# Ledger of designs, part 89: VHH binders against EKC/KEOPS complex subunit cgi121 (cgi121)

Target 1, 174 residues: EKC/KEOPS complex subunit cgi121 (cgi121), of Schizosaccharomyces pombe (q9p7j3)
Amino acid sequence: MILPLFPETQVHVFVYENVSNCAAIHEQLISQNPIYDYAFLDAATILYKKQVYSAIIRALEDRRDEQMKTKTIHSEVILSLSPKTEISSAFRQFSMTKKSKNIVVVKIDSKLTEEEEFERLDKLVEGNRVEFSDEELQKLIDFKVLKKNYKLDPSTLENPLASILSSIALRGYS
Short names: E, the ipSAE of ESMFold2; O, the ipSAE of OpenDDE; V2, 0.75 times the mean of E and O plus 0.25 times the DockQ between their complexes.

## First folded at step 11 (VHH)

Design za14 (from z104 with S54G; framework vhh_7yz9_2; at its last look DockQ between E and O 0.03; V2 from the best seeds 0.00; counts 0 for: pae E 17.1 > 2, placed apart)
Fold by OpenDDE, look of step 11:
Structure za14 (fold): chain B 174 residues (1-174), chain A 120 residues (1-120)
Amino acid sequence: as target 1 above (174 residues)
Amino acid sequence: QWQLVESGGGLVQAGGSLRLSCTASGFTFSSYRMGWYRQTAGNEREWVALITKGGSTTYADSVKGRFTISRDNAKNTVYLQMNSLKPEDTAVYYCTARSYDKYSPTEDYWGQGTPVTVSS
């Protein structure tokens, strides 16, 4: 996938359900294993494709503007999902944990095709890939977590996407 | 030597079903991503479905919800269950096997293809 604003940056997003080895993946991430150079998100925290895209775009913009707050573009994607500026908070809110069951995996600056990345991830993720779509994400979301992460209330729940995107876009400005 | 042999193609009415099989030999089947492509005369080959070594699957938009790819490593066989077939699905279907290193594909194998014709 190519984003219009970043035509030279190839991005891939994958969704996995019923992942049995999140704990193992998590350990590799903690160890900073370069093979695991992805953003591993808890699918329970993701409701929309545009949420993920917005975070990716935000991260890419931060990189472009030399304003990244984290060490890697993938960690910046995780941070960019959060309305909070604290990295630790963002990771707690959105990053895959050892207890995660469903995950969204983002690859930035991929040199491979989607299928090739698919194969690479198959070596790392023990789960079932599902379509990256709002429909599938909706099946995996935990609304309690979503509400908490973005401080959604009855008024904003009428259009949660707008609220989420605003939170992502305006992080650090409010 | 490596070999992929497709079978199961034929003539079917719209709305019907077919099950394609591809049997592999001459390589470590379980180490390869398997898949199905299809091609019509005068057009480029298009991917239809892929299944990784670990069993994860992906499908082209045009076949999602209708086709199912699966594999049996014990039989060195990959399958394509095609339901709700449409005339647009008419093509020669090719089995493929791909091996990867961490940066690029290392091997690509292809079968001879099996024809599928869906009549309206």
Scores: ipSAE 0.331, ipTM 0.683, lowest interface PAE 1.9, mean pLDDT 92
Fold by ESMFold2, look of step 11:
Structure za14 (fold): chain B 174 residues (1-174), chain A 120 residues (1-120)
Amino acid sequence: as target 1 above (174 residues)
Amino acid sequence: QWQLVESGGGLVQAGGSLRLSCTASGFTFSSYRMGWYRQTAGNEREWVALITKGGSTTYADSVKGRFTISRDNAKNTVYLQMNSLKPEDTAVYYCTARSYDKYSPTEDYWGQGTPVTVSS
């Protein structure tokens, strides 16, 4: 996919459920293996497609403006999901861990078609691909985690989208 | 149009075995992930097992080591072999199919269910 404001940047997003090898993937990320240069997110923290795209847009804006706080665009996406400014806190809250079961995987600056990128990623992830859709994400979310991460009021959990997107867009990282 | 038809349910004693079958038509079976869910009265559907188009399998902790999911693409059929059955396994078992392509419908296909009763 190509975002309107970033016409030369190809982005792919994949969702996997029932992943059996998150611990092995985590070891490769710690080792900084370039084959694993993706953003690996815990799907328990992601309720909306727009949540992910807003974080991607924020990360791309910060790269364009030379305001990135992390070493890679993929790590910047993870930071951009957070309402907080602390890098370590953002990673603890949103990144895939050894214990994750479902994941969202983002590739920015892809030189491959979606199918080609999927075939590469599918060699790395032992899990079941599902559609990147609000319907599928809603099956994987942990609402207790979502409420904690974004400090949502219980009465707003029926329609929390605007609050979440505002947290991503307006956090004082500028 | 599309169909998923479960069979093989019934009454069995604890410790026994059953094999569920789900036969598909009206879509390209080999391109889909297949799975099983179950539901007891007054509860939400519980995931049981999933098999990818490439044959990788995943199981709920409550059935791991006792249940085996498999598929036969030539027969458009997914199976659930259930061994060492417990009364807690009593439920209606549902077959499901999901596509891999993002341009396909996002809805999962569901069968009508086959009841399984495990007596003590």
Scores: ipSAE 0.000, ipTM 0.131, lowest interface PAE 17.1, mean pLDDT 84
ESMFold2 (binder alone), look of step 11: mean pLDDT 85; pTM 0.857

Design za15 (from z104 with K53R; framework vhh_7yz9_2; at its last look DockQ between E and O 0.01; V2 from the best seeds 0.00; counts 0 for: pae E 17.7 > 2, placed apart)
Fold by ESMFold2, look of step 11:
Structure za15 (fold): chain B 174 residues (1-174), chain A 120 residues (1-120)
Amino acid sequence: as target 1 above (174 residues)
Amino acid sequence: QWQLVESGGGLVQAGGSLRLSCTASGFTFSSYRMGWYRQTAGNEREWVALITRSGSTTYADSVKGRFTISRDNAKNTVYLQMNSLKPEDTAVYYCTARSYDKYSPTEDYWGQGTPVTVSS
């Protein structure tokens, strides 16, 4: 996919459920293996496609404006999901861990078609791919985690999209 | 219906080279990612190399820099060039044709295997 504001940047997003090898993937991420250069997110923290796209857009805007806080665009996506500016907190809250069961995987600056990128990724992830859609994400979310990460109350929890997107857009300005 | 036929295995001295071939029929070769696995007696199959439809390649750490996978879609053939062979490379090598999408109705295919023995 190409975002209108970033026409030269190809982005792919994949969703996997029932992933059995998150510990092995995590080891490769901490070793900075370039084959694993993706943003690996815990799907328990993601309810909407717009949540992911807003974080991608925020990360790309920060790169364009030379305002990135992390070393890579993929780590910047993870930070951009957080309402706070502290990098280690954002990773604890949103990044895939060794205990994760379902993941969302983002590739930015891909030189491959979605089909080709999937082929590479599918060798790395032992899990079941599902559609990147609000319907599938809703099946994988942990609402207790979502509520904690974005400080949602009962009045917003039924339809929390605006609150979540505002938190992403206003990071650091409360 | 479908067929994957490996060839090119055999006995080779350590430091030597072999080229494995796998010729496909009965399915649309260009639509599949192709790969090689290997297996020693009593062990699980071990992934060796993968090549996508467009020709992008990946390798297991144990063979990087020594093995090269390639494909010729016009000949329905995938190759594994194995250089600087070590006794640890001794195994039965299996060709695979794997679907590029887990939700594709197509199935993964496996060859019968070709033995490779690397003498010390």
Scores: ipSAE 0.000, ipTM 0.125, lowest interface PAE 17.7, mean pLDDT 84
Fold by OpenDDE, look of step 11:
Structure za15 (fold): chain B 174 residues (1-174), chain A 120 residues (1-120)
Amino acid sequence: as target 1 above (174 residues)
Amino acid sequence: QWQLVESGGGLVQAGGSLRLSCTASGFTFSSYRMGWYRQTAGNEREWVALITRSGSTTYADSVKGRFTISRDNAKNTVYLQMNSLKPEDTAVYYCTARSYDKYSPTEDYWGQGTPVTVSS
C-alpha cells in the first residue's frame, strides 16, 4: 500500500487473531531483533483502520519534519497512536504485550509486496490472519481499554473515530 | 570523533530554575536535530524537548510551558532552560543529536548525561 502523501513509502498492515506466541514475539522485540522490524500493536486497542493509518501518517510526518521522538519509525507509529507524549505511556497503552491474543502488525518502508511481506511475517506470528477492516477490528477491540486510552466519554463515544483521530493529530498541541 | 558534553545539572529547590548546556564536537552540528531526554533509575529514557535543524521546537506535555530548548550553531551548543522545576523533573538529562534522511534514523549520538535533582 502506498500513501498518497508519502509515495516513496510502502506500508503494510496485518491483523492476527488467536496468537499463541505473543510472549515470544515480545521477547524478540525487547532484544531488538531486526527480524522483528515491525510495529506490533495490541488489537484490543485498535477500533478503526483510519486510527492505524492516522498513526502511520503522523509517524511519517514526524520523520519528515525531524520530529521523531523514538528510535525507529515503527516505535514512532506506536507513539503516534497515543494522545500522550510519553513514550512509555504510549507503549503501555498500545503495544503488543506478552498477554496479547490479537495483534495488528504494521510494516513501514517495505520492499516487498503485501503477499511477500505476509509470508515473511507469517513465520514470526503463530496465529490466524484476518482481514484488516473495521469489521474485523471491531470484533477484537476492548472498549474499556479504548475508552481509557483516549479518555472517551458518553459524548465522544457517539463518534469515537473523530475523537481518536483528533487525539492522534493534536497530540502535543494541548 | 563525535562528542556531546552536557553541563549545568545539579541540585535545585522546587520552583527553581536550571539551564543545561550541551556542546557538540566531531560532527557538523548544524546538520543535526538536537534534543534532550531524561531518565530515572529503573525507567526508560523519555524525550523532553527537540529542536530541528531549522529551529522548530517540540516539547513533552510534562514540560511544556516550563522548559525551553534552543540552539547556537556558532557555538555548537544546545540549551535547555528549565523553569518552575518540580520534584518529578529529577532525572539524568541526556543530550542527543540525530541526522535525518529518507529513512530514519541515519545517525544518533548521545551524551553521558547530567544529573538534575529537584528537592521538594
Scores: ipSAE 0.689, ipTM 0.875, lowest interface PAE 0.7, mean pLDDT 94
ESMFold2 (binder alone), look of step 11: mean pLDDT 85; pTM 0.860

Design za16 (from z104 with S56R Y100W; framework vhh_7yz9_2; at its last look DockQ between E and O 0.01; V2 from the best seeds 0.00; counts 0 for: pae E 14.8 > 2, placed apart)
Fold by ESMFold2, look of step 11:
Structure za16 (fold): chain B 174 residues (1-174), chain A 120 residues (1-120)
Amino acid sequence: as target 1 above (174 residues)
Amino acid sequence: QWQLVESGGGLVQAGGSLRLSCTASGFTFSSYRMGWYRQTAGNEREWVALITKSGRTTYADSVKGRFTISRDNAKNTVYLQMNSLKPEDTAVYYCTARSWDKYSPTEDYWGQGTPVTVSS
């Protein structure tokens, strides 16, 4: 997919359920293996497509404006999901861990079609690809984790999308 | 008209083995992810194993090391080799084919199921 504000930036998002090798992927990420240059998110933290797109847009805006806080655009996406600016907590809260079961995977600056990128990613992830959709994401979310990560109370949890998107957009400006 | 036909189910003692087969027709088998799910009465279908079009396999924790999924694209057939069977593996096993193409609606093709009973 090409975002209108970033016409030369090809973005792909994939969702995998029932991933059996998150520990192996995690070790490759710690080792900074360039084959694993994606943002690997824990799907338990992602409820909406717009949550992911808003984080991607924020990361791309920060790169454009020379305001990135992390070393790669993919790590910046992980930071951009957080309502706070602290890097270590953002990674702890949103990044895939060795114990994750379901993941959302983001590739930014892809030179490949979605199918070509999927074929490459499919060699790395032992899991079931599902559609990147609000319907599928809602099956994978952990609402207790979502509430903690965005500090939602019962009134905001009734319609959490606007609150979550505001947290992403307003980080560092409020 | 697509079709998925499972076979190979039956009764086996704990510790035994079965091999399930699922033969597909009516779609381009080599382009689809194939999988096995199972269901006990009154419960939702539970994922067991998946094999992608490129041949990568994944398994539920409960069957890892005991079950092996494989595919033969020339025969339009996916297999599930089930070893070291336990009574908790008792279920109706369903073959499934899943479209991953975002343009097409997400389609899950399901077979009619083949029962597997593992006695203690």
Scores: ipSAE 0.000, ipTM 0.192, lowest interface PAE 14.8, mean pLDDT 84
Fold by OpenDDE, look of step 11:
Structure za16 (fold): chain B 174 residues (1-174), chain A 120 residues (1-120)
Amino acid sequence: as target 1 above (174 residues)
Amino acid sequence: QWQLVESGGGLVQAGGSLRLSCTASGFTFSSYRMGWYRQTAGNEREWVALITKSGRTTYADSVKGRFTISRDNAKNTVYLQMNSLKPEDTAVYYCTARSWDKYSPTEDYWGQGTPVTVSS
């Protein structure tokens, strides 16, 4: 997928459910294995496609503007999901953990087609790929976590997408 | 080769001020985004403030309004003016430099760090 504002950057997003090896993946991430050069998100924290895209865009904007706070574009995506500026908080809030069962995986600057990238990623993730859609994400979301991460209240829950996107976009501007 | 050397840390009472300096050598200072991070024992390093090559600044929420990052390219130095310091600002502060291309940044380079202790 090509984002309109970033035509030179190819992005792929995958969703996996019932992943059995998140702990193993997590260890590889900790060891900074380059084969695992993705953003691994806990699907329990993701409600909308636009949430992910917004974070990706924010990360790409940060890179474009030379304002990345993290080391990699993928870690910046994770940070960009958070309304908080603290990296550690963002990772705690949104990154895949050893206990995760469902994950969203983001690849930035891919040189491969979506299917090719999937084939590569599928060797790393032991789970069932599902469609990257709001419908599928809604099945995997933990609303308690979502509400906590974005401090959603009854008023903002009427339109959670707007609130989430605002949080992402306006991080650091409050 | 190239170095980042922080200075200006120390002990200060809550509400006080400090000014950190980071002097770079061995590379084209003006071509790098500069920044300050801080780290406490047992915790991950967190970013505090960044200043781009063009002078654009950004701050973590926890320090916004209190800290000011600036740079002097002629002196190859980046500064962090810290006002209204709080005990929670206690940490070792690290200077970082990052070069940029359209696809990925270069590795961050770090100084040795300068300790800041804010007492109650």
Scores: ipSAE 0.028, ipTM 0.352, lowest interface PAE 4.5, mean pLDDT 91
ESMFold2 (binder alone), look of step 11: mean pLDDT 82; pTM 0.825

Design za17 (from z104 with T58D Y100F; framework vhh_7yz9_2; at its last look DockQ between E and O 0.73; V2 from the best seeds 0.00; counts 0 for: framework grips)
Fold by ESMFold2, look of step 11:
Structure za17 (fold): chain B 174 residues (1-174), chain A 120 residues (1-120)
Amino acid sequence: as target 1 above (174 residues)
Amino acid sequence: QWQLVESGGGLVQAGGSLRLSCTASGFTFSSYRMGWYRQTAGNEREWVALITKSGSTDYADSVKGRFTISRDNAKNTVYLQMNSLKPEDTAVYYCTARSFDKYSPTEDYWGQGTPVTVSS
């Protein structure tokens, strides 16, 4: 996909369920292996497509404005999901862990078609690809985790999207 | 080659102030985004503040309203004014310089750090 404000930036998002090798992927991410240059998110933390797109947009805006705080655009997506500026807590809350079962994978600045990028990614992830859709994400979310990560109370749970997006986009980003 | 040299750290009482300085050489200072990060023992570096080449600033939640970043391009120096210091601000503070180019890898320069201790 191409975002209107970032016309030269190709983005792909993939969702995998029943991933059996998150521990191996996690080791490669810690080792900063360049083959694994993606954002690997725990799907238990992602309820909406717009949540992911808003974090991507915020990361790209911060890159454009020279305000990136992390090393890569992909690590910046992980930070951008967080309502807080603390890098370590953002990774703890949203990044794939060794215990993750389902993941959302983001590639920014892809030079490949979606299918070509999938072929590369599929060599790295042992799991079942599902559609990147709100319907599929709803099956994978952990609502207790979502409530904790975004401090959702009963009134905001009626419209959690607006609360989540404001945490990503506005001065409450931090 | 390039250098970033921090200074101004030390021991200060809670509620006090310090001003950190970071002097750059070996690159075109005015073309770089400057920043401060801090690290406590056993933890990863955390972002504190940044100032772009055009002068736009941003701050971590934990320091907003207490810290001010500024730059003096004539002196190749970036500053961090730290007011209302708390024991939680105790860390080694690192200066960083980063260039942004959409078509090139980002390059980060890091100083050696200046320790700050805030006693209760």
Scores: ipSAE 0.609, ipTM 0.861, lowest interface PAE 1.9, mean pLDDT 90
Fold by OpenDDE, look of step 11:
Structure za17 (fold): chain B 174 residues (1-174), chain A 120 residues (1-120)
Amino acid sequence: as target 1 above (174 residues)
Amino acid sequence: QWQLVESGGGLVQAGGSLRLSCTASGFTFSSYRMGWYRQTAGNEREWVALITKSGSTDYADSVKGRFTISRDNAKNTVYLQMNSLKPEDTAVYYCTARSFDKYSPTEDYWGQGTPVTVSS
């Protein structure tokens, strides 16, 4: 996928359910294994495709503006999901954990087709790939976690997308 | 070889002020985004303030309105003016430099850090 605002950057997003090896993946991430050069998100924290895309765009904008707070574009995507500026908080909120069962995986600056990237990623993730869609994400979301991460209240829960996108876009502008 | 040397840390009472300095050498200072991070024992390093090559600044929410980052390219120095200091600001503060040259690998430089202690 090519983002209109970033035509030179190819992005792929994958969703996996019933992942059995999140703990193993997590260990590789901790060790900074370059083979795992992705953003691994806990699907329990993701409700919309636009949420993910917004975070990706924010991260790319940060890179463009030389404002990346984290070391890598993928870690910046994770930070960009958060309304908070603290990196550690963002990771705790949105990053895949050892206990995760469903994950969203983001690849920035891919040089491969979606299928090629999938083949590569499929060797790393032991789970079932599902469609990256609002429908599938909705099945995997934990609303308690979502509400906590974005401080959603009854009024904003009527249109959580707007609130989420605002949080992502306006992070650091409060 | 590249070097970042922080200074200005120390002990200060809550509500007080400190000014940190970081002097760079061994690389083209003006071509790098400069910034400050801080770290406490047992915790991960957190970003505090950044200033781009063009002078654009950004701050963590916890320090907005209290801290000001600036740079002097002629002196190869980046500053962090810290006002209204709080005990929560106690940490080792690290200066960082990053290059965003798309034709070169990302270069990250770090100083050795300067300790800041804010007493209540």
Scores: ipSAE 0.256, ipTM 0.685, lowest interface PAE 1.4, mean pLDDT 93
ESMFold2 (binder alone), look of step 11: mean pLDDT 82; pTM 0.825

Design za18 (from za3 with Y103W; framework vhh_7yz9_2; at its last look DockQ between E and O 0.75; V2 from the best seeds 0.00; counts 0 for: pae E 2.5 > 2)
Fold by ESMFold2, look of step 11:
Structure za18 (fold): chain B 174 residues (1-174), chain A 120 residues (1-120)
Amino acid sequence: as target 1 above (174 residues)
Amino acid sequence: QWQLVESGGGLVQAGGSLRLSCTASGFTFSSYRMGWYRQTAGNEREWVALITKSGRTDYADSVKGRFTISRDNAKNTVYLQMNSLKPEDTAVYYCTARSYDKWSPTEDYWGQGTPVTVSS
């Protein structure tokens, strides 16, 4: 897809459940294998589509404004999910780990259609693709992890979206 | 062809100040975003501060209010003024230069680093 403020940037987002090879993927990411040039997120940390799109938009804004803190746009998406500026904390909290079971995968600057990108990604991920939707994400979330990552108060309403989006948009101003 | 040379590091007592400098050559300095990162032994390199080619600055939460980044395009030099230093600021500090394109990966240049030790 193409975001209105970034008309030259094609973005694809995929969700996989029951992924059996996260450890192998993690090794490829550490090795900087260019075939794995995606943002691999732990789905246990993602509750809403808007959460992912807000992080993508923040990363793209920072690239446009020469404010990126990490090496790649994909690593910048991972940082942008975090309420903090600390790179290592953001990766520990939001990136796919060796033990992850469900993942959200983001490709920015794609030169391929969604189905073409899926065909490439599906060779790398051993799991079941599901729709990128709030309904599917809510099945995969770990609410304890979400509340910890965004310091959500137990008194927060059933819909913590505004707090999460504020954290993404306003990082560095608190 | 390009070079980034940091200087000004050393040992300082907590509460003290240091001024780091990074002098560039081999590229058009005024066209690059400049930045400082730091690394402790066994840890990932962490962002500290940046200054864009137009002079806009940004800082990591842990240093905001204590550190100031600035640049002198005539001298091809970027500075990091570090005040109210804490033992947690102990690290090797790296100068970086980055160029941006709309559709290309950023191009990064890194200095060799200057060690800073803050004792209590």
Scores: ipSAE 0.519, ipTM 0.824, lowest interface PAE 2.5, mean pLDDT 89
Fold by OpenDDE, look of step 11:
Structure za18 (fold): chain B 174 residues (1-174), chain A 120 residues (1-120)
Amino acid sequence: as target 1 above (174 residues)
Amino acid sequence: QWQLVESGGGLVQAGGSLRLSCTASGFTFSSYRMGWYRQTAGNEREWVALITKSGRTDYADSVKGRFTISRDNAKNTVYLQMNSLKPEDTAVYYCTARSYDKWSPTEDYWGQGTPVTVSS
């Protein structure tokens, strides 16, 4: 897909459930294997599509403004999910771990169609692709983790999306 | 060949101040975003402060209000004024230069680091 604010950048997002090889993927990421040039997120930490898009947009804005904090646009997406500025914290909070079972995968600057990109990614991920939708994400979310990551309380839980988006957008400005 | 040389690190008491300097050579300093990162033993590198070519600055939450990054293009030097230092600021501080000439930006250069120790 093309983001309106970034027409030159094609973005794809995929969701996988019951992934059996997260540990293997994680090792490849640690090794900085270029074939794994994606943002791998733990689906347990993602509740909304807009959460992911917001993070992507923030990362792209950071790149546009020459203010990326991390090495890659994909790592910047992970950082952008966090209300905190610390990279390590963001990764601990949102990145796929060896123990993850469900993941959200983001590709930025893709030159491929969504289907083509999926074919590539599907060779790397051993799991079932599900629709990238709020409905599917809601099935995979860990609310305890979500609450912790964004410090949600009963008042903000009434509209968690607003709180999440605010956290992402205003990171470093509070 | 390019080079980034940090200086100004040392031992300081909590509440004290230090000023780090990083002098660049071997590349067009003014065309690069400059930054400071820090790392402690056993931990990953964390960004501290950035300053773009245009002079826009950004800070990690942990140092915001206490640290100030600045640059002098005429001297090919980036500075980090560190005030109100805390023990948790103890780390090796690294200077970095990143170009955005490519569609995918790359941090091309890193210094060797200067150690900062803040005693309680």
Scores: ipSAE 0.711, ipTM 0.879, lowest interface PAE 0.7, mean pLDDT 94
ESMFold2 (binder alone), look of step 11: mean pLDDT 82; pTM 0.826

